# VH-VL binders against S-adenosyl-L-methionine-dependent tRNA 4-demethylwyosine synthase (TYW1): the designs that were tried, part 3

Target 1, 149 residues: S-adenosyl-L-methionine-dependent tRNA 4-demethylwyosine synthase (TYW1), of Arabidopsis thaliana (Mouse-ear cress) (q8rxn5r50to198)
Amino acid sequence: GKIFFISQTGTAKALAQRLHELCASNDIAFDIVDPHSYEPEDLPKETLVLFIASTWDGGKPPKNGEFLVNWLGESAEDFRVGSLLLSDCKFAVFGVGSRAYGESYNAVAKELSSRMIGLGGLEMIPVGEGDVDDGELDRAFQDWCDGVI

## First folded at step 1 (VH-VL)

Design T03 (framework fv_tezepelumab)
Fold by ESMFold2-Fast, scan of step 1:
Structure T03 (fold): chain C 149 residues (1-149), chain A 125 residues (1-125), chain B 108 residues (1-108)
Amino acid sequence: as target 1 above (149 residues)
Amino acid sequence: QMQLVESGGGVVQPGRSLRLSCAASGFTFSSYGMHWVRQAPGKGLEWVAVIWYDGSNKHYADSVKGRFTITRDNSKNTLNLQMNSLRAEDTAVYYCARGHSYYDSSGYRDAFDIWGQGTMVTVSS
Amino acid sequence: SYVLTQPPSVSVAPGQTARITCGGNNIGSKSVHWYQQKPGQAPVLVVYDDSDRPSWIPERFSGSNSGNTATLTISRGEAGDEADYYCQVWDSSSDHVVFGGGTKLTVL
């Protein structure tokens, strides 16, 4: 499987590395992937993907995830694409954001979840929501990891 | 509790140097771009400098370029401003402020949602 | 080089709507943020990304941004709204943060 980090650098990438190590210790092999280097058209070939996604002001994705997020949006609106495009894909999403920004809190993670479901993907657990500002990010992440593994 | 606490302000003679520090707590410091903003007595807000979340990029106001240096230490959750060749017009309260960073190719469009209490720098003879 | 222009003062009666403008060339293409500053205190973010509000700010505060003018709107003005208000953008051409000169709001 694949673990995608959407952050450019920083917290989401570090969490992706931590998840990778945790999975490896349980004999589960994942590749950590920067979406900027990934062809979104290959997503239907995946059977298991995990997303760790940060959200910036205005609910916008970091640049390294922008193409993938936009591709999912376009595919969900394209009448030529069936609602079963990702029917063989199991996934889960963990968001990294800040509650101080109100309605935009973890908007990218929520959008990823919604679009993956809309294209037929199977969500293994509800989207995880981490807040960089509340001192509980590590606990929220660990709880989400426990649900995935 | 998210907090920024400035220190290092004081009274200094023109031409001398001063170093300000800002201690961050209650959030993941390494995920955010950080700014210095100043305010002269009775005047408006004036932006001073920014440093990217990973320290890779820095920008300065024209009024301080070549004299001030912004740095950060993510392992200590600390932002610093080294102020050299101080002038009377540098007299101000200096605030540390948290921004959110977009990728370098997009540039910053950051709002400052957390501000420190400010530290007073007086450049006087 | 980029400049934001604010009126130096605005006055409103209690319960009335205050409108504080921020003028800038093609400012509608930029994200505008607004700060409230009371005497002796640090600024507080009241509106970000043109029209969004932090969760700790009352719904009476709103914003808009189009063309050459951004506006901070404070409905049902209260004595506690008296403060200096600053608009702010990031100017990508200079890689600088730019603040407006500030507007003193008086609630008569």
Scores: ipSAE 0.000, ipTM 0.512, lowest interface PAE 15.1, mean pLDDT 83

Design T04 (from T01 with heavy chain R98K G99V Y100R Y101G D102Y F103S W104S S105G G106W D108K; framework fv_tezepelumab)
Fold by ESMFold2-Fast, scan of step 1:
Structure T04 (fold): chain C 149 residues (1-149), chain A 123 residues (1-123), chain B 108 residues (1-108)
Amino acid sequence: as target 1 above (149 residues)
Amino acid sequence: QMQLVESGGGVVQPGRSLRLSCAASGFTFSSYGMHWVRQAPGKGLEWVAVIWYDGSNKHYADSVKGRFTITRDNSKNTLNLQMNSLRAEDTAVYYCAKVRGYSSGWYKAFDIWGQGTMVTVSS
Amino acid sequence: SYVLTQPPSVSVAPGQTARITCGGNNIGSKSVHWYQQKPGQAPVLVVYDDSDRPSWIPERFSGSNSGNTATLTISRGEAGDEADYYCQVWDSSSDHVVFGGGTKLTVL
């Protein structure tokens, strides 16, 4: 499997590393992947992907996730692609954000989930949402990990 | 019509410097990552360097790292390769190439190639 | 560093199918692109993302990629197909583009 991190300040990347360690302790081998170094067209070849995604001011993804998020949006709207592109792909998404951003809170994570489902992906558990400002980020992340592993 | 035209090649002595340029036309240059690929006489293709669409990141082949610098000027639709401390093994035809991927798709297939410019490093 | 292995040469009779292989560890997890290069000319993209073709490339050109081998298939070989063919991947672990050594296709 693959764990993708979309990260500006490093919080999502650190959580991806923690998830990788949890998976390894359960004898599950995952690769930690920077989406910027990944070809989105390879996504249909994956059978299991996990996303840990930060949302920036204005609901925008950090630069390292920009192309992947945009590709998923374009593919979901492209009638030539079909709604079963990712039908063999199981996935889950954890969002890292701040409620101080209002309606854009975890918008990137929610967008990823919506687009993956639209392309036929199988969501293993609902989108996890962590708030960096409330002191409960670690608990929210652990609860999400317990549902994934 | 999408087109790339390289210039700046020539004969140069070992240890000297040379700057290659690539002029782009027929597409929105600022939207695509750009690469340099070289080919020594009678040999295969060897990747040299990439620069992201906005110039914010760059990657180099190990053989040229620390000696070559890739830059771009999006206002002039030009890609450049500054080659310092040239060695005989740098002798090759140098191609500039555009990726097929929009924006941060800098790692995608090369859909447009220039004609190439010959660099000969000899004493 | 990641390495792609191609046979140095492949021969095909006119009208027959040529198959050019590109070997790489777990290459099926990567996107493979193929380029055709004729003497004195720049490379031309013939297959991208394993099996897609640019609109200017005939349907006789196709590709596949699984496990440790990617394959470029050229059906109904023609004299004009004589060229060197290169496979290429992006290696995310090194942030490098990797080319195969090239295969010379001869149509006899």
Scores: ipSAE 0.000, ipTM 0.490, lowest interface PAE 18.8, mean pLDDT 85

Design T05 (framework fv_tezepelumab)
Fold by ESMFold2-Fast, scan of step 1:
Structure T05 (fold): chain C 149 residues (1-149), chain A 122 residues (1-122), chain B 108 residues (1-108)
Amino acid sequence: as target 1 above (149 residues)
Amino acid sequence: QMQLVESGGGVVQPGRSLRLSCAASGFTFSSYGMHWVRQAPGKGLEWVAVIWYDGSNKHYADSVKGRFTITRDNSKNTLNLQMNSLRAEDTAVYYCARAPQWELKYDAFDIWGQGTMVTVSS
Amino acid sequence: SYVLTQPPSVSVAPGQTARITCGGNNIGSKSVHWYQQKPGQAPVLVVYDDSDRPSWIPERFSGSNSGNTATLTISRGEAGDEADYYCQVWDSSSDHVVFGGGTKLTVL
């Protein structure tokens, strides 16, 4: 499987590394992937993907996730793309953000989940929501990991 | 409640050293870049230094470079500023401030401490 | 060294619109943040990234940034808006945060 991190300054990337180490210690092999270096057209070939995504200015994805997120949006709107494009893909999403930043709170993570479901993806657990300002980020992340692993 | 509380300020003679601390609570300290900003009596804001969320990158204002050292201890949620070779011009209220490293530019200061006064006089 | 220029003072009548400018060479290519500071208090972020506003700041506060001038606009001015206002950028060429000199807003 693959663990994608969408991260501007490293918080989501650090969590992706922690998840990878946890999986490895349980003999589960995952690749940590920067979406900037990934061909989105290959996503239908994946059977298990995990996203750890932060939200940037205006509810938009960090730069390294822009192409992937835009591709998912375009695919969802293209009549030539069936709603079963990702039907063999199991996935889960964890968002990193802060409730202090209004309606943009974890907007990218929620958009990823919605687009993946719309394209036929199988969501393993509901979107995890981490709030860096509530002192409970580590607990929320661990709860999400326990649901995925 | 998200808070930053500065301490360590006081009156010190020129050429001496002083160490400021900033205690963070109510948020995940290790997820934020941290800055020191100062304000001389009756003057405007002047940026002093920054340290990235993991301590990997640091930058200093030209006026303090080589004399001040910014550090952090993420296990204790503490930011520090070691000030050496103090000069009269370093007299100011020193604020610590956080900068989000996920949703905002790392230079937007959304939470500030109340400040601690440093007076450098003979 | 990059420099931001603000007028030292601006006055506005209650209920009217105040505009505080921040001048800088090609400042429109940078992200500008604005802070409000009342006497004896720490600064408060009121506008970030040119025109975005924290959710707890009233919609009367807005910003713009183009060319050589960024502007903080405070509509329907209130006595509680009296404060010093500072603009701020990150100068990537020097890796420094730069503040403007500050503008004292008076509501009379």
Scores: ipSAE 0.000, ipTM 0.539, lowest interface PAE 11.5, mean pLDDT 85

Design T06 (framework fv_tezepelumab)
Fold by ESMFold2-Fast, scan of step 1:
Structure T06 (fold): chain C 149 residues (1-149), chain A 122 residues (1-122), chain B 108 residues (1-108)
Amino acid sequence: as target 1 above (149 residues)
Amino acid sequence: QMQLVESGGGVVQPGRSLRLSCAASGFTFSSYGMHWVRQAPGKGLEWVAVIWYDGSNKHYADSVKGRFTITRDNSKNTLNLQMNSLRAEDTAVYYCARGKSYEWGSRAFDIWGQGTMVTVSS
Amino acid sequence: SYVLTQPPSVSVAPGQTARITCGGNNIGSKSVHWYQQKPGQAPVLVVYDDSDRPSWIPERFSGSNSGNTATLTISRGEAGDEADYYCQVWDSSSDHVVFGGGTKLTVL
């Protein structure tokens, strides 16, 4: 499987590396992937993907995730693509954000979940929501990891 | 009570160095990104630099890049700004400020120090 | 480099509504924060994330942000509102914090 990190400051990337280590400790092999270096048209070939995504100013994804997020949105709206594009793909999403952003709180993670579901993906567990300002980010992340593994 | 207290300001000649410090109290310093913001006499606010909560990432205004270095010591709850090659244009009150969230840059500054005056003159 | 434009001054009569604008290219896609600064004092956060307010700031202060203009609105203006007001964003393209030039509010 693949673990995608969408990260400006490195927090989501560090969590992706921690998840990779947790999976390896349980004999589960994943590749850590920067979406900027990934061809989104290959996503339908994946059977298991995990997203760890930060939300930036105005509910926008960090730059390394912009192309993937936009591609998913365009594909979900394209009648030629169909709602079964990702039917063989199991996935889960963990968001890194702040409740100080109000309605934009973990907006990228929530958008990723909605788009993946809309294209036929199977969500393994509800989107995880980490808040960098509440002192509970590590616990939220561990709870989400326990649901994924 | 959450507080930021700057120190280290003074009068210095062009080309010299000065080190500013900011002492934080009343909150978990190691969880927050920290900024320096300056204001020249009679002028507006100008952002100077930011440092990530763990010290791993830093960004600088173009006007100070290569001359100023932002650092922090989480064990002592202190933020520092090392200012090298000072110019008359660096004359300003320097504020340290807390990013409302630990993540840098996209957050409001919800707590500010009182400021410390730096005067660069010959 | 990203630039925020504010009018240098705005006047309001006591009890009336003041509006201070902050212009920026596609600023509606960014989060805008507003600060109040009185002479000799450090800035004070009055509105953050476009429209949220710290608990110690009166409800008279509100904000909006759409298209190319963000606005700080101060209802029922009073003498104590006289100050310089600054808008601020993070520009992710340059990794810089950007402040507007400031607006002096006078309550006449």
Scores: ipSAE 0.000, ipTM 0.528, lowest interface PAE 11.0, mean pLDDT 86

Design T07 (framework fv_tezepelumab)
Fold by ESMFold2-Fast, scan of step 1:
Structure T07 (fold): chain C 149 residues (1-149), chain A 122 residues (1-122), chain B 108 residues (1-108)
Amino acid sequence: as target 1 above (149 residues)
Amino acid sequence: QMQLVESGGGVVQPGRSLRLSCAASGFTFSSYGMHWVRQAPGKGLEWVAVISYDGSNKHYADSVKGRFTITRDNSKNTLNLQMNSLRAEDTAVYYCAKDRYYDSSGYAFDIWGQGTMVTVSS
Amino acid sequence: SYVLTQPPSVSVAPGQTARITCGGNNIGRKSVHWYQQKPGQAPVLVVYYDSDRPSWIPERFSGSNSGNTATLTISRGEAGDEADYYCQVWDSSSYHYVFGGGTKLTVL
């Protein structure tokens, strides 16, 4: 499987590393992937993908995730692709954000989930939502990990 | 109605600088990505640069990267293009265009200005 | 680096259907937008996302996109359709917006 991190300040990347270590301790092999170095057209070949995504102010993805998020948006709007492109792909998404941003709270994670579902992906568990400002980020992340593993 | 009005074009010598501006009205300027597109006399359309709704993301065509800078002032509903180290091949009508989306990709240019002519000649 | 190829010109008789092609490697995986430009005027969006049409553009204008070719179709051609037509895509691998070279439509 693959763990994608979409990160500006490094929080999502650190959580991806933590998830990788947790999976390894349970004899589950995952590759940590920077989306900037990944060819999105290979996504239909994946059978298990985990996303840990932060959201910039204004609801935008960090630079390293911009290419992938935009590709998913274009594919979802493309009638020729249809709703079955990612039908062999199981996935889960954890968002890192702040409720202080209102409507933009974990917007990238929610968009990723919506686009993956729209393209036929199977969501293993609901989008996890972490708030960096509420002191509960670690608990939210652990609860999400328990659902995935 | 939605409108974009370009200004700042003119005749300039090679190696010098010129600044173009685009005034937006009739829509919430701060919510959309903005583009510059140019067209050399008798030639086709060539995309030049894009800036996201908040100015945090910018991309440039390879032919202008390092010489042109796209900026915006959301408080004044204004888009700018600073053009440095101008070359004869930069001679074109420059159009300001609105993206349908707030970031730097994926959507069509739904509103265009009338263009402003830049001539780089000695 | 991504390139869109259009024929330089297309002619159609009044009342007949004009087809303008836009060739690109795996262009069927991208969203194609089409612009009409008349002499001395700014471009006007006529078809977007392959086949969607702004509400003020007549149904005679339609689009399709599959494999390596996108097509703008103008049925029942009329003199007012004479213009240059440009296709355009977003190329996510380069972060560039790419235009085709343009096609001049003549109604004879």
Scores: ipSAE 0.000, ipTM 0.491, lowest interface PAE 16.2, mean pLDDT 84

Design T08 (framework fv_tezepelumab)
Fold by ESMFold2-Fast, scan of step 1:
Structure T08 (fold): chain C 149 residues (1-149), chain A 124 residues (1-124), chain B 108 residues (1-108)
Amino acid sequence: as target 1 above (149 residues)
Amino acid sequence: QMQLVESGGGVVQPGRSLRLSCAASGFTFSSYGMHWVRQAPGKGLEWVAVISYDGSNKHYADSVKGRFTITRDNSKNTLNLQMNSLRAEDTAVYYCAKGLSYDYVWGSYAFDIWGQGTMVTVSS
Amino acid sequence: SYVLTQPPSVSVAPGQTARITCGGNNIGRKSVHWYQQKPGQAPVLVVYYDSDRPSWIPERFSGSNSGNTATLTISRGEAGDEADYYCQVWDSSSYHYVFGGGTKLTVL
């Protein structure tokens, strides 16, 4: 499987590394993937993907995830693509955000989940929502990890 | 509302020491890296020092290394800059600034919230 | 030590596009942030990570970064845009944050 991190300065990337280590300690092999270096057209070939995604002010994804997030949005709205594109793909999403940014709180993670479901993906666990400002980020992340492993 | 308020500036003689403080409110102070940036009268911005969210990592501009010490007290939401062996070229408005990113890995941060600044004048 | 070079001043007519450059060796491999500073005021972040904008900054502010030059573009220039503009990067090799020397924008 693949663990995608959508992160500019590293919180989501650090969590992806922690998840990778946790999986490895349980004999589960994942590749950590920067979406900037990934062809979205290859996503239908994946059977298991995990997303750890930061959200910025205004509900925007970090730069390394913009192309993938936009591609998913366009594909979900494209009549020609259909709702079974990702029917063989199991996935889960963990969001990293701050409630101080209001209604955009974890908007990227929620958008990823919605688009993946719209394209036929199977969500293994509800979107995890981490808040860097509440002192509970590590607990929320661990609870989400326990759900996917 | 996110706010930073600097204090402790003033007029001081060369070779003396001065301590600046910055009071933070409206955000979780302990989650962000904090910076000091200065600006000499009529000149540009110069980065001075940074401290990680937990205080374990610090970096300084070459011009102040060995003379200035950045510290923080997360229990009081306060950032400090201890300035020793002050020189005329340290004369500047000193700004407290918050890193834009709440990412825990330190690096390429923008400074999204700035204090109003406090003036430090080093002169005989 | 890493150095960012900005022109000292740029002039633009009202309604026209201003372009402020920030030169640095392989700056396209770094993330560039831009600040606006008006007299007597603290700097304000206007563009971050090369081309992103805070939600409170008008869409006429944009940025780009490639090769040895980053550029701040201000479309439809207004009198209220008169300010000093600074670019800034993180230099990982020295563990330093670096500011450019600043560019004074005049709208005339």
Scores: ipSAE 0.005, ipTM 0.524, lowest interface PAE 10.5, mean pLDDT 85

Design T09 (framework fv_tezepelumab)
Fold by ESMFold2-Fast, scan of step 1:
Formats: sequence, structure tokens, C-alpha cells
Structure T09 (fold): chain C 149 residues (1-149), chain A 124 residues (1-124), chain B 108 residues (1-108)
Amino acid sequence: as target 1 above (149 residues)
Amino acid sequence: QMQLVESGGGVVQPGRSLRLSCAASGFTFSSYGMHWVRQAPGKGLEWVAVISYDGSNKHYADSVKGRFTITRDNSKNTLNLQMNSLRAEDTAVYYCARGTPYDYGSKYYAFDIWGQGTMVTVSS
Amino acid sequence: SYVLTQPPSVSVAPGQTARITCGGNNIGRKSVHWYQQKPGQAPVLVVYYDSDRPSWIPERFSGSNSGNTATLTISRGEAGDEADYYCQVWDSSSYHYVFGGGTKLTVL
């Protein structure tokens, strides 16, 4: 499997590394992947992917995830792409955001989940939502990790 | 090596102006929010101002609002603080600091990299 | 306006555990950051988001935050840990960063 981090300043990347270490300690092999260096056309070949995604201002993804997120959005709405493109892919998403920003709260993570489902992906657990403002980020992340491991 | 270097401090009379600068190196300056934090002699830390990564959002401590202006030049990796109408209580070491936002662009919480500080003394 | 309260000083014997508290109304709902400052030097971030550490900070430094009190814990205290320690939060209601008054740690 693959753990994708969508991160500008390193928070989501650090959480992805922490998840990778937890998986390794349980003898589960994952590759940690920067989506900027990943070809989205290869996504249908994946059987298990985990996303840890931050939300940038205006509800948009950080730059390293921009191409992948936009590709998923365009594919989900393209009549040439079937609704079963990712039918062999199991996934889960954890978002990093803040409730103080209202409707932008974890918008990228929620968009990722919606687009993956729209393309036939199987969501293993509901989107995890971390809030850096409430002092509960670590607990929310650990609860989500326990759900996927 | 990530580094912040302040300059522009000195002695100035009350009511005058002074401009501080901070030169950043070793990281992508345009991706981070930046702060000014000050410390009066023998006193604790006091946050002064913040500017978002693209310069579109700014916030100031009540004690300096209307007198100080924070700006940045991403093409030169430089942060500035224009200090007008200086008062004796503005006497302090001024630190430039990088914000550690989660990946929300303009939202900032902690200060992970600090400059060495520059001393501003407001006295006659 | 939001206020953070720290004890002015704390003492610890070498090898023992020091605990520095930071009090604030419902501070457990906020993310707390901790800074170490030695005389004549700039502050150094030692713990952020309640319990995370920068990679250059020893594992002896840890943090917790619940209810009305956040705590910085320094295990196996060393002479090099002598410094002033400041807690800090972001107060979204005022758009202000708030620092505690600081705690002087003495290792004797």
C-alpha cells in the first residue's frame, strides 16, 4: 500500500511518517509517497491507499497535491471515465484543518473522499478530521490510525 | 541551514520612526507566515505582528496597532517592520520568527525559527 | 483578553523530573507551545501542539494539556536545561498570540 501526504509546511507529512512507523511496527509494509512525484494514471492499479491531507486557504490543496486532487475531480466528472475506475482500490483519508474556518474545515480531505467514492473506490472508514485549534489533533489522528491498522 | 537575521535596530527619540528588516535563508520564505516578537529588558516575550505567506493578511498587538506596519518582499526573502510614533514602552529586543502553521497558508500557531534579535531603544 | 499564568520559578535536582505549568481558562481546548530561552539568546521551540517535539529537541522534553492546565515536563534534568520557559497559545477570538509570563528553571 501507499500513504500520500498533501502538505505545504510539513504537518501532514509528519503525520504520514508517524503512520508509516506505526504500520511498520505491525509488520505492514507501506510506501510513503509525495503525490507531486506520482503519476495519477497509475492510481487504478493501487489496491490500498491512505491520504493525509491539509487544506490550504480557500479550501484548496497544498501545491504538492494540486495535480492529483484536480485530476480526481476532472476524472469524476468526465463522461469518458467510468464510475468503476478505482473499484479495486480501498482507501481512507485523514484531514488536517481548523473549525475556526467554517466551511473550509478539512475541505481537501472531504473532497478527496468524495471523488474517490465517485470513481468506485471503497472507503474503509469515514474521513478523519483533525482540528489543530482544539488541542485534540493527536487524539483524532490516533483514533483514525487505530481504525485503519 | 535555516536562518533569520534582523537589522535596523538602534537608539531613537520618542515620536520618531525606525524600520527593522529580517533576511531569511535556507527555506522557502514565500510558503510561511512571519512574525515579530519583542522582549523588553528583563521582561517576558510579547507578540507584535504577523503577516501571511502572501502578504494578504496581517494582525497586530493592540499596543502597536495603527503605529506599526508589517510587510514582506518574497522576491528578496525579506520581512520588514515599519515603526512609527515610537514610545518609551516600545524599547525591546525585536525578534523575527517563522510561523509553524499547519498547512492552511495564512493560519499560524507556533514559532519554530527565531532570529538573534535587534535592540530598539526609545529614549531622549 | 486571554491570559496565561506560569509560576515565576521552579527548581529541580540533577537527574530528577521538572514540571512547569501553564494555566488558562479551558486551555485544553487550545494548542500550547513551549519555548526555552537562555540568557542573551533567542527563544528555542521545545514542544509544540501540546506534545510534539522538533527533531533537534531531546526526548526528555514532553508536554500535556487538559482542562485548565498545560504542563511541560523535563525528565532527567541537566545543568544545560537552566533557562526561562514560556508557554504560548493562539487566541482566535482576538487574533492574538498570547505568551505566559515565563518560568525560571534552576537545576541545583
Scores: ipSAE 0.007, ipTM 0.524, lowest interface PAE 10.1, mean pLDDT 85

Design T10 (framework fv_tezepelumab)
Fold by ESMFold2-Fast, scan of step 1:
Structure T10 (fold): chain C 149 residues (1-149), chain A 125 residues (1-125), chain B 108 residues (1-108)
Amino acid sequence: as target 1 above (149 residues)
Amino acid sequence: QMQLVESGGGVVQPGRSLRLSCAASGFTFSSYGMHWVRQAPGKGLEWVAVISYDGSNKHYADSVKGRFTITRDNSKNTLNLQMNSLRAEDTAVYYCAKSRTYVYGSGTYKAFDIWGQGTMVTVSS
Amino acid sequence: SYVLTQPPSVSVAPGQTARITCGGNNIGRKSVHWYQQKPGQAPVLVVYYDSDRPSWIPERFSGSNSGNTATLTISRGEAGDEADYYCQVWDSSSYHYVFGGGTKLTVL
């Protein structure tokens, strides 16, 4: 499997590293991937993908995830493609955001989940939502990890 | 059975035009990006042009940009290449090829899983 | 523009393993596809996405890709493997599809 981090300040990247270490301690091997260096057209060949995604100004993804998120949006909105592009792909998403942004709270993570489902992906657990400002980010992340592992 | 059949090749003088066609069968043509790839006599493969599944995105090799136009007709399962201002260095076998992956708006079509037999274009005085 | 480098020729004895390389700057970050072309015939996809193989291609064809080099490996070489082999990538910066110069495999 692959753990994608979409990160501006490094928080999502740090959480991806923690998830990788937790998986390794349970004999589960994952690759940590920066989506900027990943070819989105290769996503259909993946069987297990985990996303840890921050939300930037206006509900937008950080730059390293922008191409992947836009590619998924284009693919999901094309009815001629069929809803089975990612039918062999199991996935889960954890969002890193702040409730201070209101309706933009974890918008990128929620958008990723919706687009993956629209393309036939199997969501293993509901989107995890972490808030960097409430002091509970670590607990929310651990709860999400327990559901994935 | 997935199949691509090219036609329209021939001998043409420099500066003139030629139109190649490719007939597709055995797969949902409208769901895949399509390519033209050429090969000069005794030389290697050179990618020429791509067109997205719906015809909205097109990209060309620098050597043909501004002279060649790729089009498709999804209702007839046909791909076309309009070649204008032909040069001696355009002499090659032209292959029609299907992308392996569905593609939407991004214009990225990676592997070529099905190829036609090719049609020969000779640009000579 | 992005450039892929292949050796012009490789020789292998029957039953031995042939390795054909494809060099490119940070090619390990791209997906590499491999094509076999026999004289007078259209190319045939033999390995895609670095290491995946179409179901009709024998398992003795395999691939790898890391750093600056991708490799096509053909185990237990046979006379029928004689062909030109081309690597290919998609270059995201130019939206171009790039082929290597080709490698002629001879089974002697």
Scores: ipSAE 0.000, ipTM 0.490, lowest interface PAE 17.2, mean pLDDT 84

Design T11 (framework fv_tezepelumab)
Fold by ESMFold2-Fast, scan of step 1:
Structure T11 (fold): chain C 149 residues (1-149), chain A 123 residues (1-123), chain B 108 residues (1-108)
Amino acid sequence: as target 1 above (149 residues)
Amino acid sequence: QMQLVESGGGVVQPGRSLRLSCAASGFTFSSYGMHWVRQAPGKGLEWVAVISYDGSNKHYADSVKGRFTITRDNSKNTLNLQMNSLRAEDTAVYYCARDLKGEYWSGTAFDIWGQGTMVTVSS
Amino acid sequence: SYVLTQPPSVSVAPGQTARITCGGNNIGRKSVHWYQQKPGQAPVLVVYYDSDRPSWIPERFSGSNSGNTATLTISRGEAGDEADYYCQVWDSSSYHYVFGGGTKLTVL
């Protein structure tokens, strides 16, 4: 499997590393992947992907995730692409954000979940949401990890 | 044209109060966190305070906590800093600055700055 | 409290590359932002989130951040680059924004 981090400030990347270590301690092998270096057209070949994604200004993805998120949106709306593109892919999403951004709170994580489902992906656990400003980020992340592992 | 214009600076005695204002224009003020940053004469930049887009969350530097209060009025596109119990070490140019909206407001840079207003605390 | 350390001054010859460092404990795990300030003027954001650049800033400005040191790199130095440069991070453990002490860049 693959753990994708969509991160500008490094928080989502650090959480991806922590998840990788938790998986390794349970004898589960994952690759940590920067979406900037990944070909989105290879996503249908994946059987298990985990996303840890932060949300930017106006509900946009951080730079390293822009291409992947845009590709998923375009694929979901392309009449030539069936709703079963990702039918062999199990996935889960954890969002990192701040409630101070209002309606944009974890918008990228929610969009990833929606697009993956729309393309036939199987969501293993509901989207996890962490708020970096409320002192509960580690608790929310651990709860999500416990559901995935 | 995005602008921030500070006002309210001046000369004040130690122990007194002063209120700074910052008028914003050219962007949707209510969508951004705002900061106050100061610079003592000939010294470096020191962050003072931040306020979230809706005014519900605030943080202060330890040197001003309990003495300064940051507020905003989104209907008037105005940021304020109420400075109480002023000390000689509060002497500085005070800049208001816009939080570069990003992954989360607390982790961002300051992308738009005002020209600054001078506060001198002296006897 | 978290502390950022910058050299007080750096000199570069015209056309050469200037490197301004910002030291901090595990600063590579934080996002570093850089500001340019000319005398009598407000600071200007030149690099944000380690290596991103505002659209109005020339490509000769770049940044990196790894381990305990972040670096602002100014290629092909020009007289107009003379200024004080400040690095800045957010320290989530204290809810504080931290600036470095500043570096005076001289082009000569």
Scores: ipSAE 0.006, ipTM 0.551, lowest interface PAE 9.8, mean pLDDT 86

